# VHH binders against q9w197: the designs that were tried, part 4

Target 1, 300 residues: q9w197
Amino acid sequence: RLRLQDIPALTQDHCRMRDPAEVERIINEFVIGGPERMQIVSDFDYTITKQRTEDGGAVPSSFGIFNACQSLPENFKAETDKLYHKYRPIEIDPHMPIAEKVQYMIEWWTKSGELTSGFPFDQSEIDQIASKYTHALRDRTHEFFADLQRLGIPTLVFSAGLGNSVVSVLRQANVLHPNVKVVSNFLQFRDGLLDGFQQPMIHTFNKNETVLNETSEYYDLVHTRDHIIVMGDSIGDADMASGVPASSHIMKIGFLFDHVEANMKKYMDTFDIVLVDDQTMDVPRTLLSLIEKQHKLNLE

## First folded at step 19 (VHH)

Design V5
Fold by OpenDDE, fold request of step 21:
Structure V5 (fold): chain B 300 residues (1-300), chain A 121 residues (1-121)
Amino acid sequence: as target 1 above (300 residues)
Amino acid sequence: DVQLVESGGGLVQAGGSLRLSCAASGFTFSDSYMYWGRQAPGKGREWVSGIYSHGGSTYYASSVKGRFTISRDNAKNTLYLQMNNLKPEDTALYYCAKESFGKTNTYFDYWGQGTQVTVSS
């Protein structure tokens, strides 16, 4: 049996746990089950990407990458910014019920879609912008995804952002391996013009049952994988695996960066592991390493 | 069923040229973003170049920009990669890929079997 105290990556000061014993229990279950039972569900923005650069610089969101494209209409950025200021506070309001938030998120995306309509757009512009931010991935992300591919672990990048940007970054960063799928909002075209986003709409609060339920195509790929690592930077990300009916053990990893003191309690109540200002994939990689190596040892 | 079959690989000396082809079937080729990737020995897969539908906008990895040209013939359902001024570091298995979307906006790629390109010094 693995002991948490023997895993240096998990005993760092920036690695916080509500219940270390529970984390240890889950890790040992993962090890017993092996890689063949594992799947990964991860957010993209500020999860796979950094929350800050080494020098403290900002990292754009997937939608931010899109907004940086030069051919967008002049008022596009202004209008999308207005929407952001209106709906973002609602999204992050800790006191508003999720059921109520959902309606606002739908409204937000609907209006965003209306703005993202009626003009031509060359998607290669996204590639151009995205190419500038391949370095914005958390440290050792490439190694992390290589490990996942090597181990044959299905990996879902589940993003409520813009999928075109997500895919472009992952592809150009050379981490979009065959075991990686992306569920997000993708641009839609009609008669050569943008026409909002493809359906169904993915927003912050439906990253759960929409993809991981029995009716989903993705379910067929992962229904035998009942050990799940969930990674996210938002409270809502913790529920991304809730739609997996047959899940046995879930490890929820949260990346906390903004307003650490104010958010610590909520994050620790929500995630199994809270990583404070950790811009690396070292903890997830450590878990994979343990699962692989210790599982082999147990079989010997 | 989606099929992607690469060809045109081989052994070439540094500074030489090759033209890769990817024969596509089982989908509307003209409506799909297509791209080339490669995997060098002991390394992971890397993206090389992509070409969008209709307008045919192209984009390249910095390592091949100015040397490689991606193109498509929609009438022949064929993707091409013209590789000029080849270098030993271009040695890899080259893959053709197609973007795909599932019913729930699930993005994934189809890949061919690959064609081997070996550049000798």
Scores: ipSAE 0.856, ipTM 0.944, lowest interface PAE 0.4, mean pLDDT 93
Fold by ESMFold2, look of step 19:
Structure V5 (fold): chain B 300 residues (1-300), chain A 121 residues (1-121)
Amino acid sequence: as target 1 above (300 residues)
Amino acid sequence: DVQLVESGGGLVQAGGSLRLSCAASGFTFSDSYMYWGRQAPGKGREWVSGIYSHGGSTYYASSVKGRFTISRDNAKNTLYLQMNNLKPEDTALYYCAKESFGKTNTYFDYWGQGTQVTVSS
C-alpha cells in the first residue's frame, strides 16, 4: 500500500491537496485496477500547453494560433475581441442561471461562426503557426503521451478552443498517438470557403457528459474504464468526467497559475490536487509510473 | 469500412530513394486530409508529412523537409511519399493515415498497418 509521504512528486510545497488521505486512497485504487481501467481526460489550452515559459513569454491559445493566420479578414481580431468582451463576463458570472448563460453562449458561437465564414482559408497556415509552439507544451509532455500509448490508456483532449490548432500542435509535437482522441470546435468548409464550425458547439456549460454521452465514439472506447485522471487549468474543467458512474474513481488535477492567492480556495475545493505554477507533466507521469509498476508488483 | 494499405517499403542504402504508396478505400478520398507517420523500433509514432484535400497544400516535419515529397492521386485513391536522400535515421515502419470525425465531433485518425523501410549505411 502506497503512502503519499513516499512519493516525492506529491510532497512538494507547490502540490496542494484539500484531502491528502482521499488522494492517497484514489492512487491505491488506481494501482489495484492497473492501466487497463485507466482513462485520461484533459483540457488543451494552458493544461497541455504551458501557462508561462521559463523566459516569461506568452503562449497563445488554440484560437490565438488561428488568429495569427494571414488569410483572415482585416478586422477579424477586432470583431473577435468585441465578442469576447461582451460574452466572457456572462460566461463567468456566478449569479446568472445556467439556462440563461447557455443562450448567450449560443449567441457567441453563432456570431463567431459568422465572422469565420465566407472566405477561403489555407489550413496549412495553422500548421505553420503551430510549428512555433510545439516546444511550449508542459515539460515532459512527450514522455507522458509516450507512456500513455505504451500502456494503452485512452486519452481524450477535450477543448472548447479550436480543434484544428489543437490537432496541429499535438501532431507536430509527435504526441497525437492512436490512443489520443480530440473533442473540440473544428472549422467547417463549404465549396472551398470557411463556413463556421462543425457541430456540436462546445462551450463551458456542455464540456461534460452533455457532449460525451453514449452516442460519442469516445464513450465506446472507455465505457469499461472507471479510473479517471482529469486535468484542467480552470474550475470548469473539473466537470469533464461528471457523467461516469458513482462507483468511478476520479483524480482531478488543477493547474493554478494566475491570481494564486485569490483563486486558491476555489481550486482547493474543486480539484483533488492543485499544482501552483507547475509547468510540467511530472505529477501525472508519477501517477502513471506508480499505476504500472506497483500494479505489476502486486500481481507477482 | 475504411482501409489504408501501404506498400513500396524495402531495404535501401543510405542516400537512396524509395516511393511509398497508400491505397485507400471505404471513404471519399478526395475530401480527406491524408498524412504519413512513421515508427522506429522502441519509439513513438512520428508525424512525417500531410496533404490537404482538393488544393493539395502540404506541410513537412523539419527532419524530412527538402528530402521527402507527399502527393496524392484522387483518381486512383492513392497517397504517395517520395523519399530521397534516405538516412539510417529514416528506418521505420511507415503508416498512412486519414483524419476522421465521429458523430459527436470526435477527432481521431485511421492508420494503416504500415510498410517497413530499412536504410543501411
Scores: ipSAE 0.595, ipTM 0.849, lowest interface PAE 1.4, mean pLDDT 88
Fold by OpenDDE, look of step 20:
Structure V5 (fold): chain B 300 residues (1-300), chain A 121 residues (1-121)
Amino acid sequence: as target 1 above (300 residues)
Amino acid sequence: DVQLVESGGGLVQAGGSLRLSCAASGFTFSDSYMYWGRQAPGKGREWVSGIYSHGGSTYYASSVKGRFTISRDNAKNTLYLQMNNLKPEDTALYYCAKESFGKTNTYFDYWGQGTQVTVSS
């Protein structure tokens, strides 16, 4: 049996746990189960990407990448910025009930879709912008995704952002391996013009209802894998695997960066592991390494 | 069923040129984003170049920009990669890929089996 005290990456000061015994239990289940039972579900913005760069630069969101495209109408940029300022505070409000937030998120996306219609757009512009931020992935993300591919572990990047940007970054960063799937909001075109987003709409608070259920195409790919690592930076990300059987073992990893003191309790109550200002993939990689090590021993 | 079959690979000296082809079938070729990737021995897959369906806009990895040209012939359902000024570091298995969308906005790729390109010093 593995003990947490013997895993240095999990004993760091920035690695917080509500229930260390539970984390240890889950890890041991993962190790016993092997890589064949594992799947990863991860958010993209500020999860796979950094929350901060070393030089203090800002990391754009997937929508930010899109908004940086030069050919977009000025009015579009202005109006989307207004929407962001209106709805983002609602999205991150720790005191507002999620049920109330959902309606605002739907409004936000609906209005955004209306703005994202009626003009031509070259998607290669997204590639141009995205190319500038391949370095903005968390440290050792490349190694992490390589490990996942090597171990044959299905990986879902589940983003409520703009999928076109997500895919572009992952592809150009050379981490979009065959075992990686992306579920997100993708641009839609009609008669050569933008026509909003493909349906269904994915927002911050409905990710738990869309992918990991029996009606999802992705479910057919992962329904036999009941050991799940969930990663995210928002409270809503913790529920991405809520549709799986109760017998499943889920490790929820949360990345906490903004307003650490104010958010700590809620994050600690929501995630199994809370990583405070950790701009690396060291903890999830450590978990994989433990699984792989035991797997190799079993083969010997 | 989606099929992608690469051809045109081979042995070439540094500074030489090759033209790769990818024959596509089983889908509406003209409506799909297509791209080339490569995998060198002991390394992971690397994105090389992509071409969009409408307008034919192209984009390249920095490592091949100015040397490689991606193109498509929709009438022939064929994707091309013209590779000029080849370098030993370009040695890899080259494969073409097609983007695809499943239910619930799920993105995934189809890949061919690849064609081997070897550049000698």
Scores: ipSAE 0.814, ipTM 0.926, lowest interface PAE 0.4, mean pLDDT 93
Fold by OpenDDE, look of step 19:
Structure V5 (fold): chain B 300 residues (1-300), chain A 121 residues (1-121)
Amino acid sequence: as target 1 above (300 residues)
Amino acid sequence: DVQLVESGGGLVQAGGSLRLSCAASGFTFSDSYMYWGRQAPGKGREWVSGIYSHGGSTYYASSVKGRFTISRDNAKNTLYLQMNNLKPEDTALYYCAKESFGKTNTYFDYWGQGTQVTVSS
């Protein structure tokens, strides 16, 4: 049996755990189960990407990348910013019920789609902007995705952002391996013009409902894999693996960066592991290494 | 079903040229973003170049920009990669790929089996 005290990456000061015994239990289940039972579900913005650069610089979101494109209408950014200022406070309101928030999220996305319609757009502009941020991935993300590919572990990048940007960054960063799938909001074109986003809409509060149900194409790929690592930077990301059988083992890893002191309790209550200002993929890689090590031993 | 078959690889001296082809079938070729990737020995897959649907624009990795040209013939359902001024570091298995969108906004890629390009010094 593996002990947490013997795993250096998990004994760091920035690695916080609500219940270390539970984390240890889950790790041992992962190791016993092997890579064939594993799948990864990860957010993209500020999860696969850094929350900050080494010099403290800002990292754009997937929509930020899109908004930086030159050919967008002059008022596009201004109008999208207005929407952001209107609906973002609702999204993060800790006192508003999720059911009520959902309606506003739908409205937000609907209006965003309307703005993202009726003009030509060259997607290569996304590539141009995205190419500038391939270095903005968390340290050793490349190695992490290589490990996942080597182990044949299905990996879902599940983002409520703009999928075109997500895919562009992952592709150019050379981490979009065959075992990686992306579920997100993708641009839609009609008669050569932008026409909003492809359906169904993915927003902050329906990530758990739309993808991990039996109607999802992705479900067919992973329904036999009941050991899950979930990674995210927002509280809502913790629910990305909701809907799996109760017998499943889920490790929820949260990246906490903003207002650490104020958010600590909520994150600790939501995630199994909370990584405070950790701009690396060292912890998830460590978990994979443990699984791989035991797997190799079992084959000998 | 989607099929991608690469050809045109071979052995070439540094400074030489090769033209790769990818024969596509099983989908509407003209509507798809297509791209080339490569995998050198002991390394992971690397994105090389992409071309968007119809008369779409092209984009290149910095390592091949100015030397490689991606193109497509929609009438022949064929993707091409003209590789000029080849370098030893271009040695790799070259793959043709197609982006795909499934239900529920799921994105994934189709890959061919690849064609070997070897550049000798």
Scores: ipSAE 0.792, ipTM 0.918, lowest interface PAE 0.4, mean pLDDT 93

Design V5
Fold by ESMFold2, fold request of step 21:
Structure V5 (fold): chain B 300 residues (1-300), chain A 121 residues (1-121)
Amino acid sequence: as target 1 above (300 residues)
Amino acid sequence: DVQLVESGGGLVQAGGSLRLSCAASGFTFSDSYMYWGRQAPGKGREWVSGIYSHGGSTYYASSVKGRFTISRDNAKNTLYLQMNNLKPEDTALYYCAKESFGKTNTYFDYWGQGTQVTVSS
């Protein structure tokens, strides 16, 4: 039986837990259950990519990669910025009812789709720009995804960003293995022209079982896997595995970088493990290594 | 019911050439993004080159750019990889792949079984 104190990666000062005993219990359930009961659900932007580079520079979002493409119309960024300025304050409004916010999110994405329609677009530009950011993934991401593949653990990258950018970065970083699926907003084409985004729309308020259900292709891979690691950089990410049975064991890992002191309580109340300014995959990898070590011992 | 069948691999001397083919069926080939990957012994799978359905836009891993050429024949539902100036480090199992999207906007790849390329010094 593992003890938290014997796992050095989890005893570091930047690794925070409201309930260490619960974390310990879940880790032991994962270890006992083995890799065949595991699944991973992770956000992409600032969760698989770094929140900051080593030199302190910014990492673009998946939409940021798209918006940098030269094939876009001259005024595309300006029009996109107008939509952002109109709808972002609504998205983050603390007083507006969620049901009303959802209506505005639908408006936002509908208008974004209209803006992203009716012109040719050179999709290889996403690949060209994305190539510059394969170095901006969290340290040891390559090893993390290699471990997941070797252990046969289904891995969902669940993103409200632009999936074309997500896939391009993951592919060029050579981490988009057969066990990895991406659910996100993808460009749609008709007759060689952009035609908005494929449905369903994924936004802050439906990034959960509303989009992922028993008719999704991912469900067939994971319906028997009740040991789940969820990774995200915002409190909304904690709900990405909603819809699993109540008997499931879920470890929620939150990457906290912005306004640490102001956000600490909220993150600690939401995530089981809060990693402060951690730009690595070391904690998730440690969990996998514990599972693998016991699995190998059981086979011997 | 997607089928991707690679062929054209074999043993070749360094500096030589090979042309790989991928026969595709079970989907609308002309509308699909297609690509090649490879896996050398003891290494993870590596992306080599991709080609978009219209316009012929391509991209290449830096290790093969200038030596490899990806192409497609939509009338024959066939993807190609022309490999010139082959080097021992190009030795790998080469896979044909297609981009796919499920009903819930889920991205996943379909992969062929692969064809072996061995480059001797």
Scores: ipSAE 0.556, ipTM 0.844, lowest interface PAE 1.9, mean pLDDT 88
Fold by OpenDDE, fold request of step 21:
Structure V5 (fold): chain B 300 residues (1-300), chain A 121 residues (1-121)
Amino acid sequence: as target 1 above (300 residues)
Amino acid sequence: DVQLVESGGGLVQAGGSLRLSCAASGFTFSDSYMYWGRQAPGKGREWVSGIYSHGGSTYYASSVKGRFTISRDNAKNTLYLQMNNLKPEDTALYYCAKESFGKTNTYFDYWGQGTQVTVSS
């Protein structure tokens, strides 16, 4: 049996746990189960990407990457910013019921789609911008994805952002391996012009209902893998694997960066592991390494 | 059933040229983003170049920019990669890939079996 005290990556000060015993239990389940039972579900923005650069610089979101494209209409950024200012406070309102928020999120994306319609757009512009931010991935992301590929672990990048940007960054960063799928909002074209986004809409509060349930195409690919690592930077990300059987073992890893003191309790109540200002993939890689090590021993 | 079949690989000397082809079938080729990737021994897959369906624009990895040219013939359902001024570090299995979407906006790639390119010093 593995003990947390013997895993240096998990005993760091920035690695917080509500229930260390539970974390240890889950780890041992993972190790016993092996890679064949594992799957990864991860957010993209500020999860796979950094929350900050080494020098404290800002990292754009997937939509931010898109907004930076030069050929966009002059007022596009301004209008999208207006929408952001209107709906973001609703999204993060701790007192508003999720059911109510859902309608606003739908409205937000609908209006965004309307803005993202009626003009030609060269997607290579996204590639150009994305190429500048491949360094914005958390440290050792490349190694992390390589580990996942090597172990044959299905990996879902589940983003409520813009999928075109997500894919572009992952592809150019050389981490979009065959075991990686991306579920997100993708641009739609009609007769050579942008026509909003492909359906169905992915927003902050339907990630749990869209992919990891019996009605999902992706479910058919991973339904036998009941050991799940979930990674995210927002509270809502913790529920990305809510559609899996209750018998599943889920490790929820949260990346906490903003307002650490104010958010700590909520994050610790939501995630199994809270990583405070950790701009690396060291903890998830550590988990994989433990799994792999035992797997190799079992093969001997 | 999506099929991607690469050809044109071989052994060449440094500074030489090769043209790779990818024969595509089982989907509307003209509507798909296509790209080339490669995998060197002991390394992961590397994105090389892509070509979009809308606008036909191309983009290249910095390592091959100025040396490689991606193109497509929609009438022949064929993707090409012209590789000039080849270097030993270009040695890899080269894959053709297409962008794909599932029913629930699930993005994934189809890959061919690859064609081996070996560049000797």
Scores: ipSAE 0.864, ipTM 0.947, lowest interface PAE 0.4, mean pLDDT 94

